# Ledger of designs, part 22: VH-VL binders against Exodeoxyribonuclease I (sbcB)

Target 1, 149 residues: Exodeoxyribonuclease I (sbcB), of Buchnera aphidicola subsp. Schizaphis graminum (q8k923r203to351)
Amino acid sequence: PKLFDFFFKYRKKNELCRLIDIEKFTPIIYVSSYFGALRQNMSCILPLSWDLHNKNILISIDLFKDIDKLIVFCKTVSISNISIKDLFDLGIVLVYLNRCPILAPIKVIRKEDTNRLNFKKYFYYKKINLVKKNYFLIDLVKNVLLKKN
Below, E stands for the ipSAE of ESMFold2; O stands for the ipSAE of OpenDDE; V2 stands for 0.75 times the mean of E and O plus 0.25 times the DockQ between their complexes.

## First folded at step 12 (VH-VL)

Design s6 (from y2 with heavy chain D59Y; framework fv_olinvacimab; at its last look DockQ between E and O 0.10; V2 from the best seeds 0.00; counts 0 for: pae O 8.8 > 2, placed apart)
Fold by OpenDDE, look of step 15:
Structure s6 (fold): chain C 149 residues (1-149), chain A 118 residues (1-118), chain B 107 residues (1-107)
Amino acid sequence: as target 1 above (149 residues)
Amino acid sequence: QMQLVQSGAEVKKPGASVKLSCKASGYTFTEYYMHWVRQAPGQRLEWMGEIRAGYGNTYYNEKFKSRVTITVDKSASTAYMELSSLRSEDTAVYYCARGDYYLYFDYWGQGTLVTVSS
Amino acid sequence: NFMLTQPPSVSVSPGKTARITCRGDNIGSKYVHWYQQRPGQAPVLVMYYDSDRPSGIPERFSGSNSGNTATLTISGVEAGDEADYYCQVWDDSSDWVFGTGTKVTVL
């Protein structure tokens, strides 16, 4: 109920933008059928960057996915051979703010709900650290999405 | 109710080892990290290391890496910290603290005083 | 090696406001957490993610973080607020780093 109310309050674009802090690598909750019923239609995503051409598109990574696989893939495969589909399959997520996405700060997930939602949250910041240590990933993803391939 | 209960005070001689325990209750033990933090008299808190209680992975402060071992007994919801080759400088209160996906420690044990003296 | 520096002590009269600073290079780009440690007791989380209060922490406690300084503010200070306060961050190179600590004395 509290979560539901929160989602309604923060559906406005201006409020959503306040949740997004790329500089601090702040993870956020994204509710979408994209993640499927098995995942309770939600995930913890890490905003990486804004799209360079569309200010309404937030490039993010699904922290549920295996970040190591993404990193290895991006290190071993030539950027010219990396497709957008490859990135999506490996956890890159585009959030369209103009489509009124359901976003929430991570704190809205109560600890008592962690098991119910099958949120293994304690893995997320390790993955975030991994992204930080491999910052090239952000630039690479941006370049691929800009169709520089 | 969330609780971390630590073992009792220890008195050791230099060169000896000490193994402290931290029993967790009130939450799913395997879903969190357990950290160890110490505090020498009149000094600031110092992080020693962590363990992922569900998987057993450990990470240590480089300062202690050669002397510290952190383990867990899942069946007992208990974390352990063993510090070897004790020195007088190791005299401190040792805390266990629960870690989450948040990069902070939300619950702390009551602390265990370890005194190292000849 | 990332470091956090706090003033050694802050004295405040009952009912007044205490401000405890925590300085670090570009600390504003990190989330700062605060712990209260009363004499002879274990630390207690009193602020996390710069300005969020854990359950049970009174609204008198607030936090901010920008630039090179994070601040824990305690309004309407009470005798029970007398304690050592530590700021804390996670750092890529230093892992969990605690501040030098500030002793708040209620006069």
Scores: ipSAE 0.013, ipTM 0.622, lowest interface PAE 8.8, mean pLDDT 88
Fold by ESMFold2-Fast, scan of step 12:
Structure s6 (fold): chain C 149 residues (1-149), chain A 118 residues (1-118), chain B 107 residues (1-107)
Amino acid sequence: as target 1 above (149 residues)
Amino acid sequence: QMQLVQSGAEVKKPGASVKLSCKASGYTFTEYYMHWVRQAPGQRLEWMGEIRAGYGNTYYNEKFKSRVTITVDKSASTAYMELSSLRSEDTAVYYCARGDYYLYFDYWGQGTLVTVSS
Amino acid sequence: NFMLTQPPSVSVSPGKTARITCRGDNIGSKYVHWYQQRPGQAPVLVMYYDSDRPSGIPERFSGSNSGNTATLTISGVEAGDEADYYCQVWDDSSDWVFGTGTKVTVL
């Protein structure tokens, strides 16, 4: 689908941030705002393989309006011609919503901001940083299931 | 319990290729990256590249990218590193090491000495 | 392009404290990992994320990282601590980078 093509067109961090307004600070994943734009294009016909299995990613639960109506699966897919480093460097993660992959912008949260987010007990986090050591990622190695509709 | 076991020493002539193996055990092979690192006699550790074992995605150090190929055999839990167009400067001990996305290298193989001489 | 520089050698007497530095531009903004390599052996992880110890590494090993310098500190040095020590970071431009290495001699 078109979202897949859009992603591959913007492999550069600067170009991607320019288009979806991902900024350097206030690091929260904005799944809700991106999800609204993707609803009509959520088909499970994406020939994607993304590797999220061993990736630690931070998710802000505050952005979900009604988690009782959502199903989020953290499963692994991979792309043979793009390394997982490239994906993270672009500030993009792949999440599953009702078994359909969706591209979402990501921001890494600072340690001190972690306590201000109401993490669900089923999320796990590790202290890890690619560029700035004062940020955290959550551990998506564990299969995470939110409430089903 | 977990370990990485590498293939034995190799002696090659300049211009040849060498393919080294690294067999993993004691963990789920497909959940981790495998890195290859070399060390020439009396020199520092030098990262060569990585592979995501579950999917085969690779990323190489630009210095080696034209000559190095890293692959896996998931059924055998084995990673391979092939280095082509060997030069005397490639004489080194080659290590495989387990890692994850941007995480440190927690377990290392014993190393394989590759000697390139004419 | 990113470079990590270590002193080539450090000598220390048994029971004293050894300090091994790792210098890099703005290294304090990155996580530093440390490896110990004894002659003829593979490297062993002794410190990760600046200051965390793997299971089995004694408390006399500690780490710090700020500004342009990371430091591995070994207090109460023992003969078995003689080894080469390497720092390591991940850099978004250079990927995995190892330091130049420091030989610690216990005399």
Scores: ipSAE 0.000, ipTM 0.499, lowest interface PAE 16.7, mean pLDDT 65
Fold by ESMFold2, look of step 15:
Structure s6 (fold): chain C 149 residues (1-149), chain A 118 residues (1-118), chain B 107 residues (1-107)
Amino acid sequence: as target 1 above (149 residues)
Amino acid sequence: QMQLVQSGAEVKKPGASVKLSCKASGYTFTEYYMHWVRQAPGQRLEWMGEIRAGYGNTYYNEKFKSRVTITVDKSASTAYMELSSLRSEDTAVYYCARGDYYLYFDYWGQGTLVTVSS
Amino acid sequence: NFMLTQPPSVSVSPGKTARITCRGDNIGSKYVHWYQQRPGQAPVLVMYYDSDRPSGIPERFSGSNSGNTATLTISGVEAGDEADYYCQVWDDSSDWVFGTGTKVTVL
């Protein structure tokens, strides 16, 4: 499956949800202008949870960011002092499934595309494990977004 | 010129603690992980734990979690590993090794022999 | 739980080829790294990501990984290659896993 062919096939929320496996910590490719042209408008993200109030919102983490920085920030700053902006600056990303986001499984990234897209897939293995070892982060992010939502 | 220089050999009694040091030079210490890996005589290498030098967060092998503490002094570019409640089976060479998110250890210290004997 | 098994020893004549195997369940789905440890010395990285050589490691070192077996191959073996060799993977469940080690003897 080519990247173009895959994007064209999965356009609606119920089709996109088949790509999302939070319980297995399955990373996915997210193409969005949110990341900016310097990053080729894409990143590898890890779905963490659905938003508590709006089930169209998939709370995710940008695996290109410094995961240890996010983890330590959340451990050392009181939850009442953590802003939504802090979380976005440190790598939390919201995916709105009702807006037809462009998502793809990791396997569509070929070696040639890895070099051109500045994507280093082997880095996400350890980063995902860091999220698993710091599961408190998922609940913390959900609660910060709930209080500000 | 990258180098990891470890503290000298230690001889300890069972029940004591040991604190080993690993001084880094030739790279930006705070940008990497530091790992501790030990090797008992005639045995394979065994990972003990890691620290992200710049942030101080640690992750330990469950086998050692109750007895090992890894710390850093950023101003001295030095990592430390303290192992408490020593037993004779803790006799080993203890290495520090540099890593990052790339799944391997690219540089190793010279090793520190710790002998635990009654 | 992820286990890496290596033959305890491999003997090879100077100038010939040594093949050091590392066996693990579906190891071909993981990246394998290799370290050389000379007697009384620290390990040195000699191969990573299955087949990539660190700077300063000669071309006679090569690696492969498929199925249940990864292999470090040393062609044109020299006396200075006599050492213990360890494979290593990172595993989601077991973290940093080292193989049982292989002593390469040059005779």
Scores: ipSAE 0.519, ipTM 0.823, lowest interface PAE 2.3, mean pLDDT 88
ESMFold2 (binder alone), look of step 15: mean pLDDT 93; pTM 0.946

Design s7 (from y2 with heavy chain H35E; framework fv_olinvacimab; at its last look DockQ between E and O 0.22; V2 from the best seeds 0.00; counts 0 for: pae O 5.9 > 2, placed apart)
Fold by OpenDDE, look of step 13:
Structure s7 (fold): chain C 149 residues (1-149), chain A 118 residues (1-118), chain B 107 residues (1-107)
Amino acid sequence: as target 1 above (149 residues)
Amino acid sequence: QMQLVQSGAEVKKPGASVKLSCKASGYTFTEYYMEWVRQAPGQRLEWMGEIRAGYGNTDYNEKFKSRVTITVDKSASTAYMELSSLRSEDTAVYYCARGDYYLYFDYWGQGTLVTVSS
Amino acid sequence: NFMLTQPPSVSVSPGKTARITCRGDNIGSKYVHWYQQRPGQAPVLVMYYDSDRPSGIPERFSGSNSGNTATLTISGVEAGDEADYYCQVWDDSSDWVFGTGTKVTVL
């Protein structure tokens, strides 16, 4: 209830931008059918960067995905052989701010809802740590998207 | 209960090496980083380095990079820190601490005093 | 090198509020963690990610971080709060950096 109220309140682009802190590696909740009913149509995502061609596109990573797989893939596969689909399969998510996405800060998840939503914050932060330790990933993803678009 | 138990106090001469151990229990050892932090008497905490226990990847403070080696024995859930070419300035309490799930150190060992004196 | 500066000491009467600052260039863009170290003991995490409180840490402890200053606030200070407090950040160039430390004395 409160969660949904918050979602609707921050649907405007200007308000959504306030939730996005790329520099501080702030994870946010993203509600989208993209994640499927099994995941309750939501995930915790980590904003990585703005798209270089479109300022309305936020490049993010689905923190539900295996970040280690993405890291290994990006280290072992030549950038020329990396497709956008590969990135998407490995957890990269594009959020279109101009499409009024449903975003919220993780603090909107109440403790009583943690189990119901299977929201384990510590796993997410662990993965954020991995991203920070492998910062090259951000630039690589940006470059792949740049070359393919 | 999660616990880090460190080896006992050491007394070394200048130029010698010391190898400290940190045995972890109560959690999956290979899922975390092990951090090493020291504290000279009356001084601030100083990060020395870390190891990703499951993979063996290490990062060191540039200050110690040439003298410090961090390793793990996964079968024993134990991390090690070896510091060579000891100097009097290396006299300090050395801590191991768990990291990774968050970018902070949530559990600490009891510390190991290393005294370097001629 | 990234540096964190703390006041060397803070004195506070029982029941009052202690504020410990941690200053760093654009520290607000980083997550700050805080450790309490009582005399003769190992550090204990008391705050992480600016304002998150670990289990077992009283609600009297709170944290904030913006601009160039992070602050650990201890309300209703008790004798047991007397300790050294260290802020910590992870920096891209310096890895883990600890503050200079603040001695909190309960008068």
Scores: ipSAE 0.021, ipTM 0.676, lowest interface PAE 5.9, mean pLDDT 89
Fold by ESMFold2-Fast, scan of step 12:
Structure s7 (fold): chain C 149 residues (1-149), chain A 118 residues (1-118), chain B 107 residues (1-107)
Amino acid sequence: as target 1 above (149 residues)
Amino acid sequence: QMQLVQSGAEVKKPGASVKLSCKASGYTFTEYYMEWVRQAPGQRLEWMGEIRAGYGNTDYNEKFKSRVTITVDKSASTAYMELSSLRSEDTAVYYCARGDYYLYFDYWGQGTLVTVSS
Amino acid sequence: NFMLTQPPSVSVSPGKTARITCRGDNIGSKYVHWYQQRPGQAPVLVMYYDSDRPSGIPERFSGSNSGNTATLTISGVEAGDEADYYCQVWDDSSDWVFGTGTKVTVL
């Protein structure tokens, strides 16, 4: 499907990793996925860590649906540091693909669902410098997802 | 077989309150949301509020928040929606529906007609 | 206050294709669900997450969603498809929002 094509395409391109400062990104995030949230009554926590070689990422096949939100965020937010929680609250999640950190949009999760399932206590916080790399990330996401969709 | 069975029709005077019930069967009641939606004659569907049956947490449409209360009886697998300070414009068919975590309303009750008239 | 607007009615001949639109500001960034309501009956889910069909819904039903417009498409329309159709989204400020509804008439 389109998700596999997206990941396989980027695995062949080292350019994404060159544009992203991997040392400024956290190695571990816990997020709920689009698919993992459907009809489940337990944790939607998806551990994402390069150290654990966890490359199985259930990110929405509709990653491009949030492209406008990602574009606005990257163009208008002037921040030197941002926490993983703040990114999640904005509908953006940090994921690792073959050691290449990617800022990806996620489906907006209702606040009550997040609080009730106690997702927030599993989020790891690390300051990320996004100021100089925001526009490069959005150009890469736009070129890959919008040109191939 | 999954089903939601709602209480019977109600006729109320302006200013009264009405409490409707929705009995669930065929699934684990506490693992889903119960949604409440109304539809005035010839009008659109209008979401009123919801409750997570297992936790009891509620969320209400701001339009109805001051007048609506949603509760559950876990032992009876039944959800309730109480609407107070009734007005003639509250005349509508009221539906309950099952909501999944990432929310679409997959099973609906048959609806309860509430008529508010002097 | 987020709102979804649908055309009040759509007329289609049997065997042809009906297209029901649902417009909302930046609706393409949200997931759209669709419900069918026949006279005197409760709504029935016919499409979820823009383009996924529930079990039991014919392949004639398909969906799309981009920009400011989501569309439910019914190909090979049958008399039994005559109904009111409602779109629905979740919005972080308005919670659940239903569209204004479209009456599909098969003539």
Scores: ipSAE 0.000, ipTM 0.497, lowest interface PAE 16.9, mean pLDDT 66
Fold by ESMFold2, look of step 13:
Structure s7 (fold): chain C 149 residues (1-149), chain A 118 residues (1-118), chain B 107 residues (1-107)
Amino acid sequence: as target 1 above (149 residues)
Amino acid sequence: QMQLVQSGAEVKKPGASVKLSCKASGYTFTEYYMEWVRQAPGQRLEWMGEIRAGYGNTDYNEKFKSRVTITVDKSASTAYMELSSLRSEDTAVYYCARGDYYLYFDYWGQGTLVTVSS
Amino acid sequence: NFMLTQPPSVSVSPGKTARITCRGDNIGSKYVHWYQQRPGQAPVLVMYYDSDRPSGIPERFSGSNSGNTATLTISGVEAGDEADYYCQVWDDSSDWVFGTGTKVTVL
């Protein structure tokens, strides 16, 4: 299959970084058992930022999650009361580029397969816009992931 | 089945406010957006704003944001839209519609006519 | 501001084909949705994502979108198809944008 060949072609960090464009809010496909077999071990993620201290860590958001819930949570809960687990449950995903993650551009998913794979590209446009309008959450996530001092 | 029922027609004077309601049934109200769209006589549809019913966060068309307030009562599965400082140009049919991340509006209320006249 | 322009009217004989255009700058890069509004009624979704039909919409309705033009096509037009038709897109800068509307008259 073309999708399988593409994933193996882009396994090294230097090749994977070519898929990542944080400034243009470019979503990508991430294949991982983290998402579970019912989700076909895949999701569409939006890269948000590189971790401040470890440049192998790509902080991303799972676009299959309820993005409004994450945003409202981050606006209404004091940062001292936000756990790392809360962020992961709400859709924050860490991608470790030095661990050979399986990433691909969205274009490798054919339109006729989007419903059967639950890859609904049209959901991403509004969710990405919500992230753009609420850019404060990126700094918040980075701060929660940091150890004090 | 799936239904959005809006409040009845209203006649208002310029400078007044109006608060319209939209009661949802046949689906889980808190899982969707509620959209508000108006249509002046003989004109196109115009999006006014939205609310994520489960969390209460809103977004408004810049044109209306100083005068419009959208709220929900989750226990009543009802959305509200209040438009203040009414002008004669606000005479229109006001629709509620269900939305989500899929970007189209799949169910619409019957519309509420608001007439603003001296 | 992103703008969508439609012809104000289209007249079609029963059994013929109506083509309703929606023009916007590079609209082919967006997903277009279509609504039918019969006189005195609320809009009803008849096409989404350019060419997908909602359940209950006959196969006579089809859609396309490329370049600067999206088109809703109604083949085998019936008297019940007489209505106003609106296209819609979502745009990052303008949010939801509706077209100017097209009245389809079946004569």
Scores: ipSAE 0.459, ipTM 0.806, lowest interface PAE 2.8, mean pLDDT 87
ESMFold2 (binder alone), look of step 13: mean pLDDT 92; pTM 0.934

Design s9 (from y2 with heavy chain N57F; framework fv_olinvacimab; at its last look DockQ between E and O 0.67; V2 from the best seeds 0.00; counts 0 for: pae E 5.0 > 2, grease 19.5 > 18.9)
Fold by OpenDDE, look of step 15:
Structure s9 (fold): chain C 149 residues (1-149), chain A 118 residues (1-118), chain B 107 residues (1-107)
Amino acid sequence: as target 1 above (149 residues)
Amino acid sequence: QMQLVQSGAEVKKPGASVKLSCKASGYTFTEYYMHWVRQAPGQRLEWMGEIRAGYGFTDYNEKFKSRVTITVDKSASTAYMELSSLRSEDTAVYYCARGDYYLYFDYWGQGTLVTVSS
Amino acid sequence: NFMLTQPPSVSVSPGKTARITCRGDNIGSKYVHWYQQRPGQAPVLVMYYDSDRPSGIPERFSGSNSGNTATLTISGVEAGDEADYYCQVWDDSSDWVFGTGTKVTVL
C-alpha cells in the first residue's frame, strides 16, 4: 500500500525526472510487465543516457542482467554488427517518460521487502562500478541506437 | 556436489614467486567469479582479488595489485593465483572461494599453506 | 576505508546462547554475511543477507542487523560450534571487508 502510494505520486514526468541522475549513476526501481511475474514485474535499472533524438527516452541497463556478458559482447562484436535486439537481450532498457512509467528510488525498497521483490541475488552496486569502469559501453549503446533509429 | 580443490602446501624463500591452483567441480565454472582470500596465522581473512572465470576479467586488492596475478584455465575448470616478490609477511593459508554478484562467498577451497622463510 | 570490528572471544556453556557482534558505521544499511571457521578448516558460509540461513545450517543459527551492529546468534550451543566466526560485507570503496573475527569457546 505504501509503495503504491509512492508510485502514484511520482507518475508525472516532472517528478520522474527528479529521480533520474545519470551523472551520479543513481539506480532506480522500474516497475514493468517487461520483467515478468517471476521478477515481480520490476527491476533495478541504471540510467545511462538520454536518447539523442527523443528527450523522453531514457536509455538504461537492467542491473539484473549479466553486465560482464554485455561488456564482452560490446568489446568483441563490431558496432556495425550490433543490433538493437542484441542490446535488449543483454539488458539495455528504454524507458519512455512520456508514457508515465512507474519509477521509484531504491530507498523505497526496505530490506525486509527484498526477498518478496526478488532483489536478493543481485547487488547492483558492483555492477554499477563495472559500468563506470567500462564507460565506453555507454557511448557504444548510444551510437548503436542512434544509427539504428 | 560442488567442490574447490586447491594445490598442496608451498615453501618459498623471500623474493621468490608462488603459483597456486584451485580446481572447481560440481558447477558451471565459467558462470561465476573466483576469489582468492588469504589468512595469516591468527589474523583475519583478507581479500586479494577476483576473476570472472568465463571472461578473464580481474580485480585486485590495491594492496596486492603489483604482485598478484589471477588467471583461469577454462578447459580445466581451474583458477590460479600467482604472488611474486614474496615476503615473510606473505606466510598464510590461501583460499579460493566462489563468488557472484551476490557479494558473498558460498563455497571455499580447503586452503593452501604458503610458508615464506629464509 | 570501511572496517568491521568483532569481539576477540566469546565463551559459552553448552546449551546456552552465544551472541557474536559485528560493528561498523551504519552497517545496518548493508547486508552482512557470516562465516564459521573451525580449527584447521576452511571458512563455511553460515549466514547471508543478515538473516538468511544456507542449506545445511541448523535453525539454532540466526542473524540480525540494525544501526551499527550486526549479530550472529547461536542458540543451544554445541561443542561443534566452537570456531572462529567472521562477519563480511562488500563496500564501494573497500571491496570485500571481513571482521576481525571472534573465537567462540564452548566451556
Scores: ipSAE 0.524, ipTM 0.857, lowest interface PAE 1.0, mean pLDDT 91
Fold by ESMFold2, look of step 15:
Structure s9 (fold): chain C 149 residues (1-149), chain A 118 residues (1-118), chain B 107 residues (1-107)
Amino acid sequence: as target 1 above (149 residues)
Amino acid sequence: QMQLVQSGAEVKKPGASVKLSCKASGYTFTEYYMHWVRQAPGQRLEWMGEIRAGYGFTDYNEKFKSRVTITVDKSASTAYMELSSLRSEDTAVYYCARGDYYLYFDYWGQGTLVTVSS
Amino acid sequence: NFMLTQPPSVSVSPGKTARITCRGDNIGSKYVHWYQQRPGQAPVLVMYYDSDRPSGIPERFSGSNSGNTATLTISGVEAGDEADYYCQVWDDSSDWVFGTGTKVTVL
């Protein structure tokens, strides 16, 4: 099936970067044990930015998380009091392109495959729009990550 | 049993304001969006705005943005919509409807008729 | 400023098939949802994500969406199907958009 082909086709950073379009807010499929077996080790993520210090790190957001909760947290807690763990717990995900992550374009998930894969890709349209309307989140996350450097 | 119960019909004069309510039961109110959709006599449905009940985030149809305010009372599981500077063209049935991150409205209130006349 | 246009009415004989169209520019790239509204009542969801049926909606309701046209199809039409039908999409520039509505008459 096409999901298998896409999951294993793009292994090198140069090939993986063709899946990534931050300016167009293009979501992608990320397969990783990070998400856990109950979630079938996969999620739909939204690339937000490259890390300023390490250009192999793609800062992303897990679109299956409660995006409104992340926004409220970032609006109500002073940036100096926000830990990296807080951001990870709320849905921030780091993808290390030099570690051969398994990425696939969202289009490999056909409508008829949605229930079989327990994948709610139709939620991501509104969640992506929430991120667009809250651009400050991107800079906030980058700044929190930089305070360790 | 999930239910959205709206406040009763209103008759208003031009220039007045109206505040409608929508009481939710049978689900966790703070985990969903509440939308307001109106329908003028013989016309299509028209989306007015939404609120994320748990966080208070709102978004409005640009047509109504200057005159509409959507709020919630989380402890009462109730959403409100206030429309100011009423005109005769605002005569319509106003519905509340539940949504979430999905792209449709799965439950609707019974509707509230607002009549604007002098 | 995304717009959805439907025919004002469709007449169909009992037992035949009604096809209700919803036209929009490149609507096939969006998910289309459908609502049934009987006179004096609130809308009821009858189709979502182009072709998925909510629980309680009979299998004679089906949907499709490609190109510039989405279609709600009601086969084996019954008198109880007489109502107004509205299509709906979400659009990132216009948010929640409803179609112009189609009155289905069973004669």
Scores: ipSAE 0.149, ipTM 0.713, lowest interface PAE 5.0, mean pLDDT 85
Fold by ESMFold2-Fast, scan of step 12:
Structure s9 (fold): chain C 149 residues (1-149), chain A 118 residues (1-118), chain B 107 residues (1-107)
Amino acid sequence: as target 1 above (149 residues)
Amino acid sequence: QMQLVQSGAEVKKPGASVKLSCKASGYTFTEYYMHWVRQAPGQRLEWMGEIRAGYGFTDYNEKFKSRVTITVDKSASTAYMELSSLRSEDTAVYYCARGDYYLYFDYWGQGTLVTVSS
Amino acid sequence: NFMLTQPPSVSVSPGKTARITCRGDNIGSKYVHWYQQRPGQAPVLVMYYDSDRPSGIPERFSGSNSGNTATLTISGVEAGDEADYYCQVWDDSSDWVFGTGTKVTVL
């Protein structure tokens, strides 16, 4: 998918990249080693229920085996709510989506309950509810998260 | 209250083309997909294609891809489906239905009967 | 090329339970939606995302989906439930696919 391919290419080069606006959104792909480059004009509202140490959150990594990072989609990034060093140490990559809905936390999916059906069901429901008006996220859901092996 | 109103019945000769309309009301037309589905007498529902009304992105069932074209008129909140090179096997009721990406088809038009005969 | 197969017909007495199956390879990894179609009428959504009901659909309607079989269950069947029923999935290679349809007859 367009967004995923763009991120993968630039992640290997540890570069900050910005895609052209689509419907008043400006997707910015950031790898954790460059997080500081994005911080001067950003705020990210992470769902209050997110727990970065919760093992259920790690389920999302299984879907992005070509990217060994946890990807967090944010409407805006709020530096006051989390340490940049902690994000870097945890291998978390932020994707900034201006004026875009925030993805629900993966912790609603239990690791012990995980199988292909459960992954597709939760990501399909959550992402569709949050990304109806975002072209890049619709492409990501269709071509990556809901595709068969 | 939302509604999809389709154009009236058509009778066509083999080899002709037919263009059907589906007028939407009661919701923001450009925020949803419009699907076209047909049903031959006594047969199953068969998806023909879709259009994202806001962007004009289309996707078609491979079976119909060479003959079907779906378009929209945003100002009229109307979707169109044109089927060319008609054959007797194209005799069917044609429905439009509202949907979204991977969402169910929640509202359907009343259907338009297209009869192809010599 | 992906196919959903339903039994052609199901007969049930009033007050009993009707079960309509929809078989497809690994259908449990997909969301299944169900439509009811009465003679001469457009289809009506009666179940979506395997087991969620639209507003106005009675609690007698329930759904499940696992492995290779999805099922629409109608308990306490009433005469008004007599109709054709179609399952539907989105498949990444085939896009939207409808089942072959099941005619439910109530006596």
Scores: ipSAE 0.000, ipTM 0.498, lowest interface PAE 16.8, mean pLDDT 65
ESMFold2 (binder alone), look of step 15: mean pLDDT 93; pTM 0.940

